VH-VL binders against q10081. Designs and how they scored, part 9

Target 1, 150 residues: q10081
Amino acid sequence: MSNLEFVYKYFNSLDVKELYDIYLLRTNVFVVEQKCAYPEVDEIDLKCGHLMLRNANGKLVAYARLIPEQQQTVRIGRVVVDPDERKNGYGRKLMLQALETSKQEFSSSKTFVLSSQEYAQPLYRSVGFKKCSDAYLEDGIPHVEMRLEL
Key: E = the ipSAE of ESMFold2; O = the ipSAE of OpenDDE; V2 = 0.75 times the mean of E and O plus 0.25 times the DockQ between their complexes.

## First folded at step 3 (VH-VL; framework fv_praluzatamab)

Design p15 (at its last look DockQ between E and O 0.07; V2 from the best seeds 0.00; counts 0 for: pae E 8.4 > 2, placed apart)
Fold by OpenDDE, look of step 3:
Structure p15 (fold): chain C 150 residues (1-150), chain A 123 residues (1-123), chain B 112 residues (1-112)
Amino acid sequence: as target 1 above (150 residues)
Amino acid sequence: QITLKESGPTLVKPTQTLTLTCTFSGFSLSTRGVGVGWIRQPPGKALEWLAYIYWNDDKHYSPSLKSRLTITKDTSKNQVVLTITNVDPVDTATYYCAHTYYRGYSGYDFDYWGQGTLVTVSS
Amino acid sequence: DIVMTQSPLSLPVTPGEPASISCRSSQSLLHSNGYNYLYWYLQKPGQSPQLLIYLGSNRASGVPDRFSGSGSGTDFTLKISRVEAEDVGVYYCMQALQTPLTFGQGTKLEIK
């Protein structure tokens, strides 16, 4: 297993290369791979946290947004693993780290929520999330709301 | 111009399988955000959503009918097929296929409809 | 499932007069993105349904400005400022917030 590094930064602390890597990965997956045209880059990027996972070569292999909400809730969004790196268990590592980082950055956090594409539910269930809504459409793609209480 | 047309049997016996085909023009199911849905309407009654298929082959079914419904697409033929197994007289209805396209935040409004085909289930 | 309830179910109207149809949902149709996923359809006699209003208050292409949609959350209203003969038919509200998509019972608008 390669040496992995997690880096958490807010938007204003991202350097040009980090921002480039994030947007490249997100657009390649959520727009191109999933064939979905939507406002991928949005204002939430400016005010949320950015969790990056890099391998020993410095490649961004996984990413997620941490978005603080009201009532001690943190929303985890834009969860993505590089298509070439998806069989390495990085998704689970990312989610576990996302929970830990959230606890550190948002000390009062007790509830975690996310919008899951239907096929991605097993990943989130593996770290304790449970479905808490019926299926709904987001950007033309079926999603379910999932929640974890800690 | 977008057009849709339903085709299939107009009379089906109970317990048989109903197969309906939606043939469309003016759009492609290879286009991002595009989907096709099926809606039925029993005579003199309200509309009922049955199923939806997206450009990326994601499918949704009415939970109450999921076990009996199958929706598929043939992008090259501009067709969507709906099958309903083990039909009953209660399935007698006008069946519509309809187009939807994601516009900003809305992707499930049916903006173009076929003319509908009346299917009667009877012995 | 989200239950949609319309009122009235029958609506006789004199041409030139206004009309109003209510649609209530069993839960809020307001999404976190700020939009209400409520749609209005008109099914004219012998025809397929046609889209009138999307996302609660937006007129579909070709829909006259005498039609307007309003409301938020669980209570919505379709208004026709001046009913015309061509407005006869059954009006349906539909929610598309979550599956299954569900329709109201329909409101039959007739000319007196």
Scores: ipSAE 0.024, ipTM 0.600, lowest interface PAE 6.6, mean pLDDT 91
Fold by ESMFold2, look of step 3:
Structure p15 (fold): chain C 150 residues (1-150), chain A 123 residues (1-123), chain B 112 residues (1-112)
Amino acid sequence: as target 1 above (150 residues)
Amino acid sequence: QITLKESGPTLVKPTQTLTLTCTFSGFSLSTRGVGVGWIRQPPGKALEWLAYIYWNDDKHYSPSLKSRLTITKDTSKNQVVLTITNVDPVDTATYYCAHTYYRGYSGYDFDYWGQGTLVTVSS
Amino acid sequence: DIVMTQSPLSLPVTPGEPASISCRSSQSLLHSNGYNYLYWYLQKPGQSPQLLIYLGSNRASGVPDRFSGSGSGTDFTLKISRVEAEDVGVYYCMQALQTPLTFGQGTKLEIK
């Protein structure tokens, strides 16, 4: 568990097993667990970075995508921890690495944004994000925008 | 399916405040990624962007007009309102509202436009 | 502000012939994400603008394949492979790399 490895790849560098692992984790959580019948796979996946956290057994335990946006902004999205691996601090580790990787891979970036469900806001606050919008629906679930400025 | 329609006065006097309403259907500003912008076109001249607002209340204004512009939304009424204070004859133009949708890293693709409303500023 | 310069400003064309419109920006529109934030619009007589091309080269839904966009950085081109009577109007390029969003002066395409 303590032997963790981060792997970052842009879409075209993903192999088939990596893509399978990512979509299995995302759909199990965002579609099945959250009971949201919305298309989970979208075109953004083709044009963004994919950050994977694997444990010593090679299992994908956490994931996020890093999306370079306009106005020197990186959006961190699809933040997910495998349900069986929760309570190990992987969410915080993932977010800290996402920020560091974004700064290195998108060096002109000065703003980081994400769309947060209510339960996840404490995690994002703990790494420096602040709420910056009223609530809105995303796939039928209430979210708020959160932002971190350099 | 997506439609937008501008409404407001057709004639205003200099120094007055111009209020324009965009009423739309086929989309909602409660939907992540959705936005509405305002663009104007003086008679016989090029298009000029004024402002936009997104579902998350993110707002941007043309810097040369920012002190005079206010954009707001009423999600429940499917409306976006643009206010321009202290108008003068140079503000005479056809005013358009337009839909946009954030597609990851792009959010300024004005893909559906209203029919436009001509506003004349004259003493 | 990014200045957008179109040429020609007036473009008379015989139906069935090709047409080409140039758009230059005062600075590069190529973002580090690999996209050019350049858009083309057509405003037909008496109508609202309509989106033709987004992100430099992608045709909007319902736009005929005789329209194509190309270019990168500061130089962009809209081509019409075979001009039809319905193509008359004013063509605008727009940059959306940064605010303020800015348009070119327009190119008036007319049938001669």
Scores: ipSAE 0.012, ipTM 0.665, lowest interface PAE 8.4, mean pLDDT 89
ESMFold2 (binder alone), look of step 3: mean pLDDT 92; pTM 0.945

Design p16 (at its last look DockQ between E and O 0.02; V2 from the best seeds 0.00; counts 0 for: pae E 20.7 > 2, placed apart)
Fold by OpenDDE, look of step 3:
Structure p16 (fold): chain C 150 residues (1-150), chain A 123 residues (1-123), chain B 112 residues (1-112)
Amino acid sequence: as target 1 above (150 residues)
Amino acid sequence: QITLKESGPTLVKPTQTLTLTCTFSGFSLSTRGVGVGWIRQPPGKALEWLANIYWNDKKHYSPSLKSRLTITKDTSKNQVVLTITNVDPVDTATYYCAHTYYRGYSGYDFDYWGQGTLVTVSS
Amino acid sequence: DIVMTQSPLSLPVTPGEPASISCRSSQSLLHSNGYNYLYWYLQKPGQSPQLLIYLGSNRASGVPDRFSGSGSGTDFTLKISRVEAEDVGVYYCMQALQYPLTFGQGTKLEIK
């Protein structure tokens, strides 16, 4: 196993290279790989936390947004693993760290929520999330709300 | 320009299987965020959603009709097929296929519709 | 299932006068993302339904500005500031928050 490093920063603390890496990874996956043209970069980026996972070579291999909401809730979004780095368990590592980081950054956090594509539920269930809604339409894809109470 | 057209029998006997085909152009079911839905309307009555199919082959059915509905797609032919088994006169309706569209703000709607095809179930 | 209830079911209107249609949902259509998953359709006589309003308050392309959608949560309203002859038809609200997708009963707008 290569040495992995998690880095958590808010938008204003990101350097140009970090921002570049994040947007490159997100667009390559959510826009190009998934063949979907949409406003991938949005104003939430300015307000949320950015969790980055890098390997020993400094490559960004996984990423997620941590978005504080009302009622002691944290939403986890833009969960992505580099296409060349999949099946290495980075997704689960990312989610576990996301929960830990959220508890540290948002000390009053009690509830964690996310919108999952239906096929992606197993990843989130593996870290304790449970389905809490019927299927709904978001971004043109069927999703379900998942929740974890701590 | 997006267009959709329904085709199939206009008369079906009770207990038979109804097969409807939606042929479309102007979009592809290989594109993320794209889907096709079927909606029917009995004469003089309200619209009723039946089923959706998406680019990733995910399917959703009306719970009340799920046991009788099957929706499939052929991306290469730009076609979506809806099958309804064991039809009854109550299934008499105009059947529409429609394009599902994401408008960039997490919104999802039926923005383009076929002209509809009237199917009568009668002995 | 989310039940959609429209009122009135019949709406006779004098040309040039305003019109208002109500749509109520059995549960909130407001998603955590801040948008209401409520849509309005118009079905003109002998035609297929056409999209008027998406996400509660946004006019679809080509829809005149005399149409407006408002509301949030469980109560929504479609307004026509000045009804024209071409506005005749049946109006439907639809929720797309959850499956199954469900429509209102429809409101038939006619000219007096």
Scores: ipSAE 0.006, ipTM 0.586, lowest interface PAE 9.9, mean pLDDT 91
Fold by ESMFold2, look of step 3:
Structure p16 (fold): chain C 150 residues (1-150), chain A 123 residues (1-123), chain B 112 residues (1-112)
Amino acid sequence: as target 1 above (150 residues)
Amino acid sequence: QITLKESGPTLVKPTQTLTLTCTFSGFSLSTRGVGVGWIRQPPGKALEWLANIYWNDKKHYSPSLKSRLTITKDTSKNQVVLTITNVDPVDTATYYCAHTYYRGYSGYDFDYWGQGTLVTVSS
Amino acid sequence: DIVMTQSPLSLPVTPGEPASISCRSSQSLLHSNGYNYLYWYLQKPGQSPQLLIYLGSNRASGVPDRFSGSGSGTDFTLKISRVEAEDVGVYYCMQALQYPLTFGQGTKLEIK
């Protein structure tokens, strides 16, 4: 039995502890674990929604950002699960919630997109995304674009 | 940037219905996990929790006042409304609305408060 | 309902000295997840309450490090390592383990 909580906030509503938790998780995974010496914090954070999954202890165990784009499209980015919390199904729960939250927060949206590392494609396929590009490099790591249509 | 402000009547007569509005900015009740609560403070007395409402319209009321309280939200207007029916002089208090979070099994920590509005119930 | 009892109810302090406020709950506030659902607020004269400590020991945004919360279960303490004039007001503890949410009676801290 798990007591999980989703929290969604746009940037201006984040408190400093939430921002700290988000950046700690993102930095630990995308910079330290993945060994990518690239700037992790960017200006997109200022213009998007931040979806947090916390366990009963209040630990941030998974995160994604929801970025509204042109053409009734929402981009889901920075999808991450705490390394110590993997294999608990949190990635799938996070993605399902990201789709639901996007529909609620961006009511005109019809298309959902993300940039996936090749190994992560099965997760995104499990919630309805389909590969829609050849591989390309992002920060030196192979990625593919994936898309879901309503 | 999070701010809340209470509004409503300053003076109310016994048996009337008291309607208080919390207008806020810097957050939205469409955001999952977010809530607003109402707390009151009779003159010279301790804080007393009244009700919480969350983004998903889940509501909790103080048991001692539950039959007299109604909390509702208007997400598009960034407002939460508390009504207290059949008021009595013991309802004289400063009323606060406050921002909270759902975190775990119960409500959050009331991290931002409005300035409060004093309501006097007098015959 | 969980009853919250604070002591002392009045706390005169000398500026620059430490202060300590006790809060006792009628039931344990320790959840099986390891957190104590205990909160501390300060209401300065003429102002709304402001959050100082959440989940027993975490300082809220902007709270000076001279404030600290400790304790577990039914016994909790708020400490101020060096009291300053701006610390005057009424301190409240609150439990959020279960509804209804309940506050202590308050501790009035004054400079003597």
Scores: ipSAE 0.000, ipTM 0.480, lowest interface PAE 20.7, mean pLDDT 86
ESMFold2 (binder alone), look of step 3: mean pLDDT 95; pTM 0.964

Design p17 (at its last look DockQ between E and O 0.10; V2 from the best seeds 0.00; counts 0 for: pae E 10.1 > 2, placed apart)
Fold by OpenDDE, look of step 3:
Structure p17 (fold): chain C 150 residues (1-150), chain A 123 residues (1-123), chain B 112 residues (1-112)
Amino acid sequence: as target 1 above (150 residues)
Amino acid sequence: QITLKESGPTLVKPTQTLTLTCTFSGFSLSTRGVGVGWIRQPPGKALEWLALIYWNDRKHYSPSLKSRLTITKDTSKNQVVLTITNVDPVDTATYYCAHLYYRGYSGYDFDYWGQGTLVTVSS
Amino acid sequence: DIVMTQSPLSLPVTPGEPASISCRSSQSLLHSNGYNYLYWYLQKPGQSPQLLIYLGSNRASGVPDRFSGSGSGTDFTLKISRVEAEDVGVYYCMQALQTPLTFGQGTKLEIK
């Protein structure tokens, strides 16, 4: 088990290397690996929180966006684990930390939501999320809405 | 220019398997974001969505017909095939294949349609 | 499944007069991204359906500006400012928020 470090920053606090690592990981997975062309970089990046997980070597191994919404809701988005670092339990660690960070950053938050690719539901269920919608189309990939109430 | 054309039998007996082929041009199922859907319309009735297939081979089926539907693609031939097993007279309809187009914002619609093929299920 | 309900089902119109078709969904079609996943199609006599409006209010390519889509949530309206003879056919609303994709019953527009 390597020493892991979580770092949470808003866009304006990211250095160029952090931003590079985030966009590299996201595009490699959501665009290239998943063969999906869509506006990967968007304006939400400018106003949301960025949760980064790095290993002992400083490599970005996992990432997620934390997006505050109305009604004490936080949306967790762009959940990704480096393809070379999968099966290490980083996904679950990331989600648990995302919930904790959200509670700290957004103290009034009680509802957590995310859009899950259908195959990824087990990860989110493992941390308490439940499916709350039928499948819908998002960028050509089937998704379901999932929710966690705390 | 995008074109689609449905082909297959126009008469099928009950309990048989209906196989329909959609041959298209003007686009490729190797293009990211592209898909093809099947929609049917019984005579004098409304449109009914049946199935979707995407460039990445992801598929969606009508829940009520899922057990009888199979959709596949041959990218090299620009074809999509729909099979319906154990057909019944209630499956009599004009069957359309259509180009699934991504408008952004996660929005998909059918912007181009085939001319449709009437399939009659009768003894 | 999301149920789509259109009204009226039959719409006789005098050429040059305006027309309005209503479409109601059993649940909101407004996505968290701010867009309504409601579409309008026209099926002219003896033809395949053709797209008129996408995402609630956007005209598809080649669609005359006399057509307009409006509404949000569960209530939507297609309007034709001045009906022409070529507008005869059956109009369908469709939701693509979630599968299964579902259509309304259709509204048959005829010339008086």
Scores: ipSAE 0.036, ipTM 0.621, lowest interface PAE 5.4, mean pLDDT 92
Fold by ESMFold2, look of step 3:
Structure p17 (fold): chain C 150 residues (1-150), chain A 123 residues (1-123), chain B 112 residues (1-112)
Amino acid sequence: as target 1 above (150 residues)
Amino acid sequence: QITLKESGPTLVKPTQTLTLTCTFSGFSLSTRGVGVGWIRQPPGKALEWLALIYWNDRKHYSPSLKSRLTITKDTSKNQVVLTITNVDPVDTATYYCAHLYYRGYSGYDFDYWGQGTLVTVSS
Amino acid sequence: DIVMTQSPLSLPVTPGEPASISCRSSQSLLHSNGYNYLYWYLQKPGQSPQLLIYLGSNRASGVPDRFSGSGSGTDFTLKISRVEAEDVGVYYCMQALQTPLTFGQGTKLEIK
């Protein structure tokens, strides 16, 4: 009753309420809060895993998608924490679980990557990611690639 | 129109360092999903992949050659550079650079290739 | 390393006739995401390679309908339904499932 619950599902296993919760959280943060008018929903969602963190009340408080890539690589994307739930350490918990879930679900994986805006780099460094590129533009916003090797 | 061109020495002596430059146009390595790879072909032999580098500076090397290879990019000059240290005659080959991009989450396509440059390693 | 083995290595063909090239991998190329990471290239005489087929069975843009790719896992086939003179060259399969990226030995297609 009091514990956080991680739920991981590949797209085809999501029910409609889970999908609604995911897109509500992502659009409220990435589009509305960040004021970024780019298509948030893309075809990658159809072909990846979706990692959800729910609190004891069943609220979706954090989310990430896990994208299996070639070269024994998993890309972690769309990392988000509900704005009202920040400062509870959920971002770090989500990232640690993303790594563990990726190892379990994609057992050949040796490399984990993500594209980070500048403000998010401290979170990713805290779980072992290191910057591995110069800045580049993604949807007009500066990003850097970050990487964790096994 | 995407184009790539390899440049560098045509003759190199054993033990020297071979430096090859891929200069390209029609795309930018600042664009998400874009990358450049290097492939070589010894005379009369099959293609052999060497290395690749992406827009985000992610790099991959052939494991058998990794200790001798370095790949870097200069996005402002539209260039990718491959360095091979301590060359020997087995490194004689035509060297190609090639464009690739993410097709969804597939990033190893090599859809446009340069003309290639023959490098001979001989004393 | 994933070894890619092509058969035949030499393929003389009469114009207008079909041709078939086999490519076998030492490990499955079918990724858990559902794609087979198998590519076919043609290197015409004196030219650099050009992409024909990506992800096992998809024709690259502008590639004629007479080229088709099939197969899954470890066994893949490139077929040319009616060979034309401009199809002469060396055909390579390549896997991109994992590094090192590896090519087959090549199949030299010749007229007559």
Scores: ipSAE 0.006, ipTM 0.581, lowest interface PAE 10.1, mean pLDDT 87
ESMFold2 (binder alone), look of step 3: mean pLDDT 92; pTM 0.938

Design p18 (at its last look DockQ between E and O 0.04; V2 from the best seeds 0.00; counts 0 for: pae E 20.4 > 2, placed apart)
Fold by OpenDDE, look of step 3:
Structure p18 (fold): chain C 150 residues (1-150), chain A 123 residues (1-123), chain B 112 residues (1-112)
Amino acid sequence: as target 1 above (150 residues)
Amino acid sequence: QITLKESGPTLVKPTQTLTLTCTFSGFSLSTRGVGVGWIRQPPGKALEWLAYIYWNDDKHYSPSLKSRLTITKDTSKNQVVLTITNVDPVDTATYYCAHTYYRGYSGYDFDYWGQGTLVTVSS
Amino acid sequence: DIVMTQSPLSLPVTPGEPASISCRSSQSLLHSNGYNYLYWYLQKPGQSPQLLIYLGSNRASGVPDRFSGSGSGTDFTLKISRVEAEDVGVYYCMQALRYPLTFGQGTKLEIK
């Protein structure tokens, strides 16, 4: 819980190890653990920011994408915590940092949005997000759109 | 120290509107992650969740009672108000307000409760 | 709605003996973050409910170590290793994975 480090980089600034760690974590969770086959790696990776949380040992323990959109909106995506590290509250830390980093990186941003799996809403509600859509399917999994306005 | 206290009428007639107030101390509804919920318990029966309000004014209601429930907050007064319209004898219960705060992944644990107030609906 | 089912509903126990209460949910309470959003409360006679266990297996502050929560998914258990007189009351399980929050029927623990 101590000596955590947040690192925010765009795709072109990622080194090979960072990119490897990100894709390893995302595929292990979103594809393997969640048993969902989909194009996990996409073109958005090339354009968005990448927020990484590492522990004292340098292990990537949590990750999120920050995607700027039109109308002063930032979308937070691919929110993930390492399965072995989920007891440490890194999910909330990651979300709070994601909001802070977004404000710093995108100074005009007023709205934050994300697509939440239906049962994952409590985490996002805890940091201020509100459901703003009915349930819909994304890659066969029920999701809802959530929004935070600051 | 966190404390909560329910107040309101203890006797209400059918079809009337019940207004309950939760006054609290030791925390603020301006703090991110803080919420207050209402739970009731008919005499000799189980607990029933009614409503929840967050610091950011996000509100949630029991679907079965949503049409009759209204929850509001006054952060400056450290109060949360629950209104129940068109009450019926079936609404006779002890009403509790309770505090929640998200710690890590703790979710919606009601860690502090008021003493409860018994409300009887009768002609 | 997620339905919570407790068993037994009545639990007479001799002081010093162990006790076990079961709670079953109609849907899995396991979140993608790896935690089960299952909570246990105790309502002592004439008192408000008090939190015992959060997230399935974590004791709340001040809760004696004779209390323990276990289980995952849809089946959960609250255990008391050695029941004391002060443990008398009604125990409730609650899910907080989805709205509406829902409680079990309650289990009344009494001393024989």
Scores: ipSAE 0.000, ipTM 0.585, lowest interface PAE 11.0, mean pLDDT 91
Fold by ESMFold2, look of step 3:
Parts: structure tokens; sequence; C-alpha cells
Structure p18 (fold): chain C 150 residues (1-150), chain A 123 residues (1-123), chain B 112 residues (1-112)
């Protein structure tokens, strides 16, 4: 295992290099790899927390955003692992840390939600999420809502 | 089987740009997890890390020298190039390039080194 | 920057006897993942540096078992259980926890 560090910052605490790294990783995967002609950057980024996983050399290898919502709920979105770093278990590590960070940063949180592509459901089930909707289309791609209750 | 060799000028005048080439064999920069770094050693002094480049073109530079350093690769030629601008006599050193390979949890370990090339900056 | 300090800087030794080299870092090299990001190199006379020990205590491939690394946090030790003539050279410790990567000053091991 390399020297791994989780870094969590709300938008206004990000420096420009961190923001660059986040958008590079997200666009390479969600736009280029997944071939999705959709604006990746949105206004939610301005109002949420950003969870980064970095290796010993400072490379951003995994990322998620934590979005506070009503009803003591936190939405976890933009879950991504660098394609060259897959098969190291970073997806599961990232999700476990996202839950712990949410409990620390949003102390009233009771419910965690995400919108999952169908292929990613096994990952989210492995950390306690359960499917709670029928499939729906998001940007032309089938998704399901998943929830974890404390 | 892994070999690296540094090449470039042996004498450079202050203010000039120093360009060093690392030519290697026994590995490819197309291989996931592979990287090449540059380290220098002034005569009689300790080793100093300069820069690193990964197979995926991810780059890192020593912060104190970053404004003067550029590292690039040509995977098809098995080469990595380091450029140091505005050299000064303090840049006189033996320059090494070195190999790194991802080993699960290991960081950079520079497991194979070139023989080094002495560059003198005189005036 | 993390400063690496070696002791002694010069180490004369009688062949067949043990040798010990200390390396101290200005900050802990122990990461929360449980590894110490500390490396040892040997530069033999007229040669390039050679990796001996990675992550504090693991011998690199082909390194004789008379070499061992120990320590954690800020204090690390390289030991040679029985010095041989081929062990002559300068030993460096290096940290790889934080950029920039930094080396100690070196310890010159020589035969009495």
Amino acid sequence: as target 1 above (150 residues)
Amino acid sequence: QITLKESGPTLVKPTQTLTLTCTFSGFSLSTRGVGVGWIRQPPGKALEWLAYIYWNDDKHYSPSLKSRLTITKDTSKNQVVLTITNVDPVDTATYYCAHTYYRGYSGYDFDYWGQGTLVTVSS
Amino acid sequence: DIVMTQSPLSLPVTPGEPASISCRSSQSLLHSNGYNYLYWYLQKPGQSPQLLIYLGSNRASGVPDRFSGSGSGTDFTLKISRVEAEDVGVYYCMQALRYPLTFGQGTKLEIK
C-alpha cells in the first residue's frame, strides 16, 4: 500500500491546484472515458464538500463530493477512481471514508443517498447502501437511487 | 537488464540552458506504474532530487527549482529529457536518472540508476 | 521540507565487525497507513547509488541479509551485521513521505 491520504475541504477552502486536479479526474472519467456529452462542472460544486484521496506523490487517485440536503440527508456524488489506479480497493475505501467524514462534518446526518449507474451497485451495497428506486435515465444512462440509514 | 544512461554537455556557461537526456532499455514508459526521476549530486555533497515523470505523463518537481525545471518524455524513443534554465555555478553536479516501478504500497524508491554525467557550470 | 540527519558522517570499521548508521527526520515518516517512508542507498566508490532498504525495513532484491533496517517515526537505523570489503562507500537515507524527496548528508563507511 502506498502513502495514502484523505483530504476533505468545503469549496471555499480548495486551492486552485486542488480544483484543477478534481476537474481533471472527473472530466477524464465522466466525459472522456464514459463518452458523455454533458457539462460535467455544475453549481453544486460551489455548495458542497470535496473528498480527495491522494497517494504519496500527491496524485489524486479517487474523489467524491458530499452534498448536504434537507431531512438530515447527505448525498454522495461524482464517485470516481483514476482509471490507472483501479483494482486497488480505492472505491470501497473512498466510500467508507465518505460516510465517516459526513458523520464528522454533518453531525445531524441520518441518511446517505446516491444515484448509481447499474454497474456500480455492488460497490455501494458492499458499504451498506440499498437500492430504493426503479431505474431512471440520467443523461441517457440508467441509474437507481440508493440509500443507507443510520 | 534495466539500464539507464545520461547524456548531454559536460561544460555549460552561466545563464545558459542545460538539457540532459536519459536513454533507457529493459523497460517502457508505456508500462503502468513505471516512472523516471532525476537526481543530482554536487561534488562531495549529498544527493538532491530534482524531478519525476510517470508513464501517464504525471510530473513532479523540486519546489525550490520548479521555475527552472522542465521534464518531458518520448516513450517511442525510450527517453526522458530534463531542462534546467539559467544555470549558475551552484548547478555543477553529477546528474543521474533513475527508474521507479509501482510495487503496491511503495513510494518512489529509485531502484535502478544511470552511471551519471558530470556537468560543470563555469565562469 | 523534511530534513534528514545522518550520524556518524564518517565510519571507519574493521572487516568482520558490525556497523550501525543512524538517520533522523525532522518530521515523522510514519504514515497513517502503517508504513514508514524511509529508504537507504549505498553509493560504492565510482558507482551510482544502489537501493538497499525500502519502507524502513524491507531489503531490496539481491541485497545480502547482513543488511537490516529498523526504526519508526523519526529515528531509523541501518545495520550491517558483518562488514565486508565490498560494503565500502557512502550510505544515504531518503524520505519519500512528502515532496520534495530529501536525502541525508551521507555516511562514509571505510575499512580501517
Scores: ipSAE 0.000, ipTM 0.476, lowest interface PAE 20.4, mean pLDDT 86
ESMFold2 (binder alone), look of step 3: mean pLDDT 92; pTM 0.940

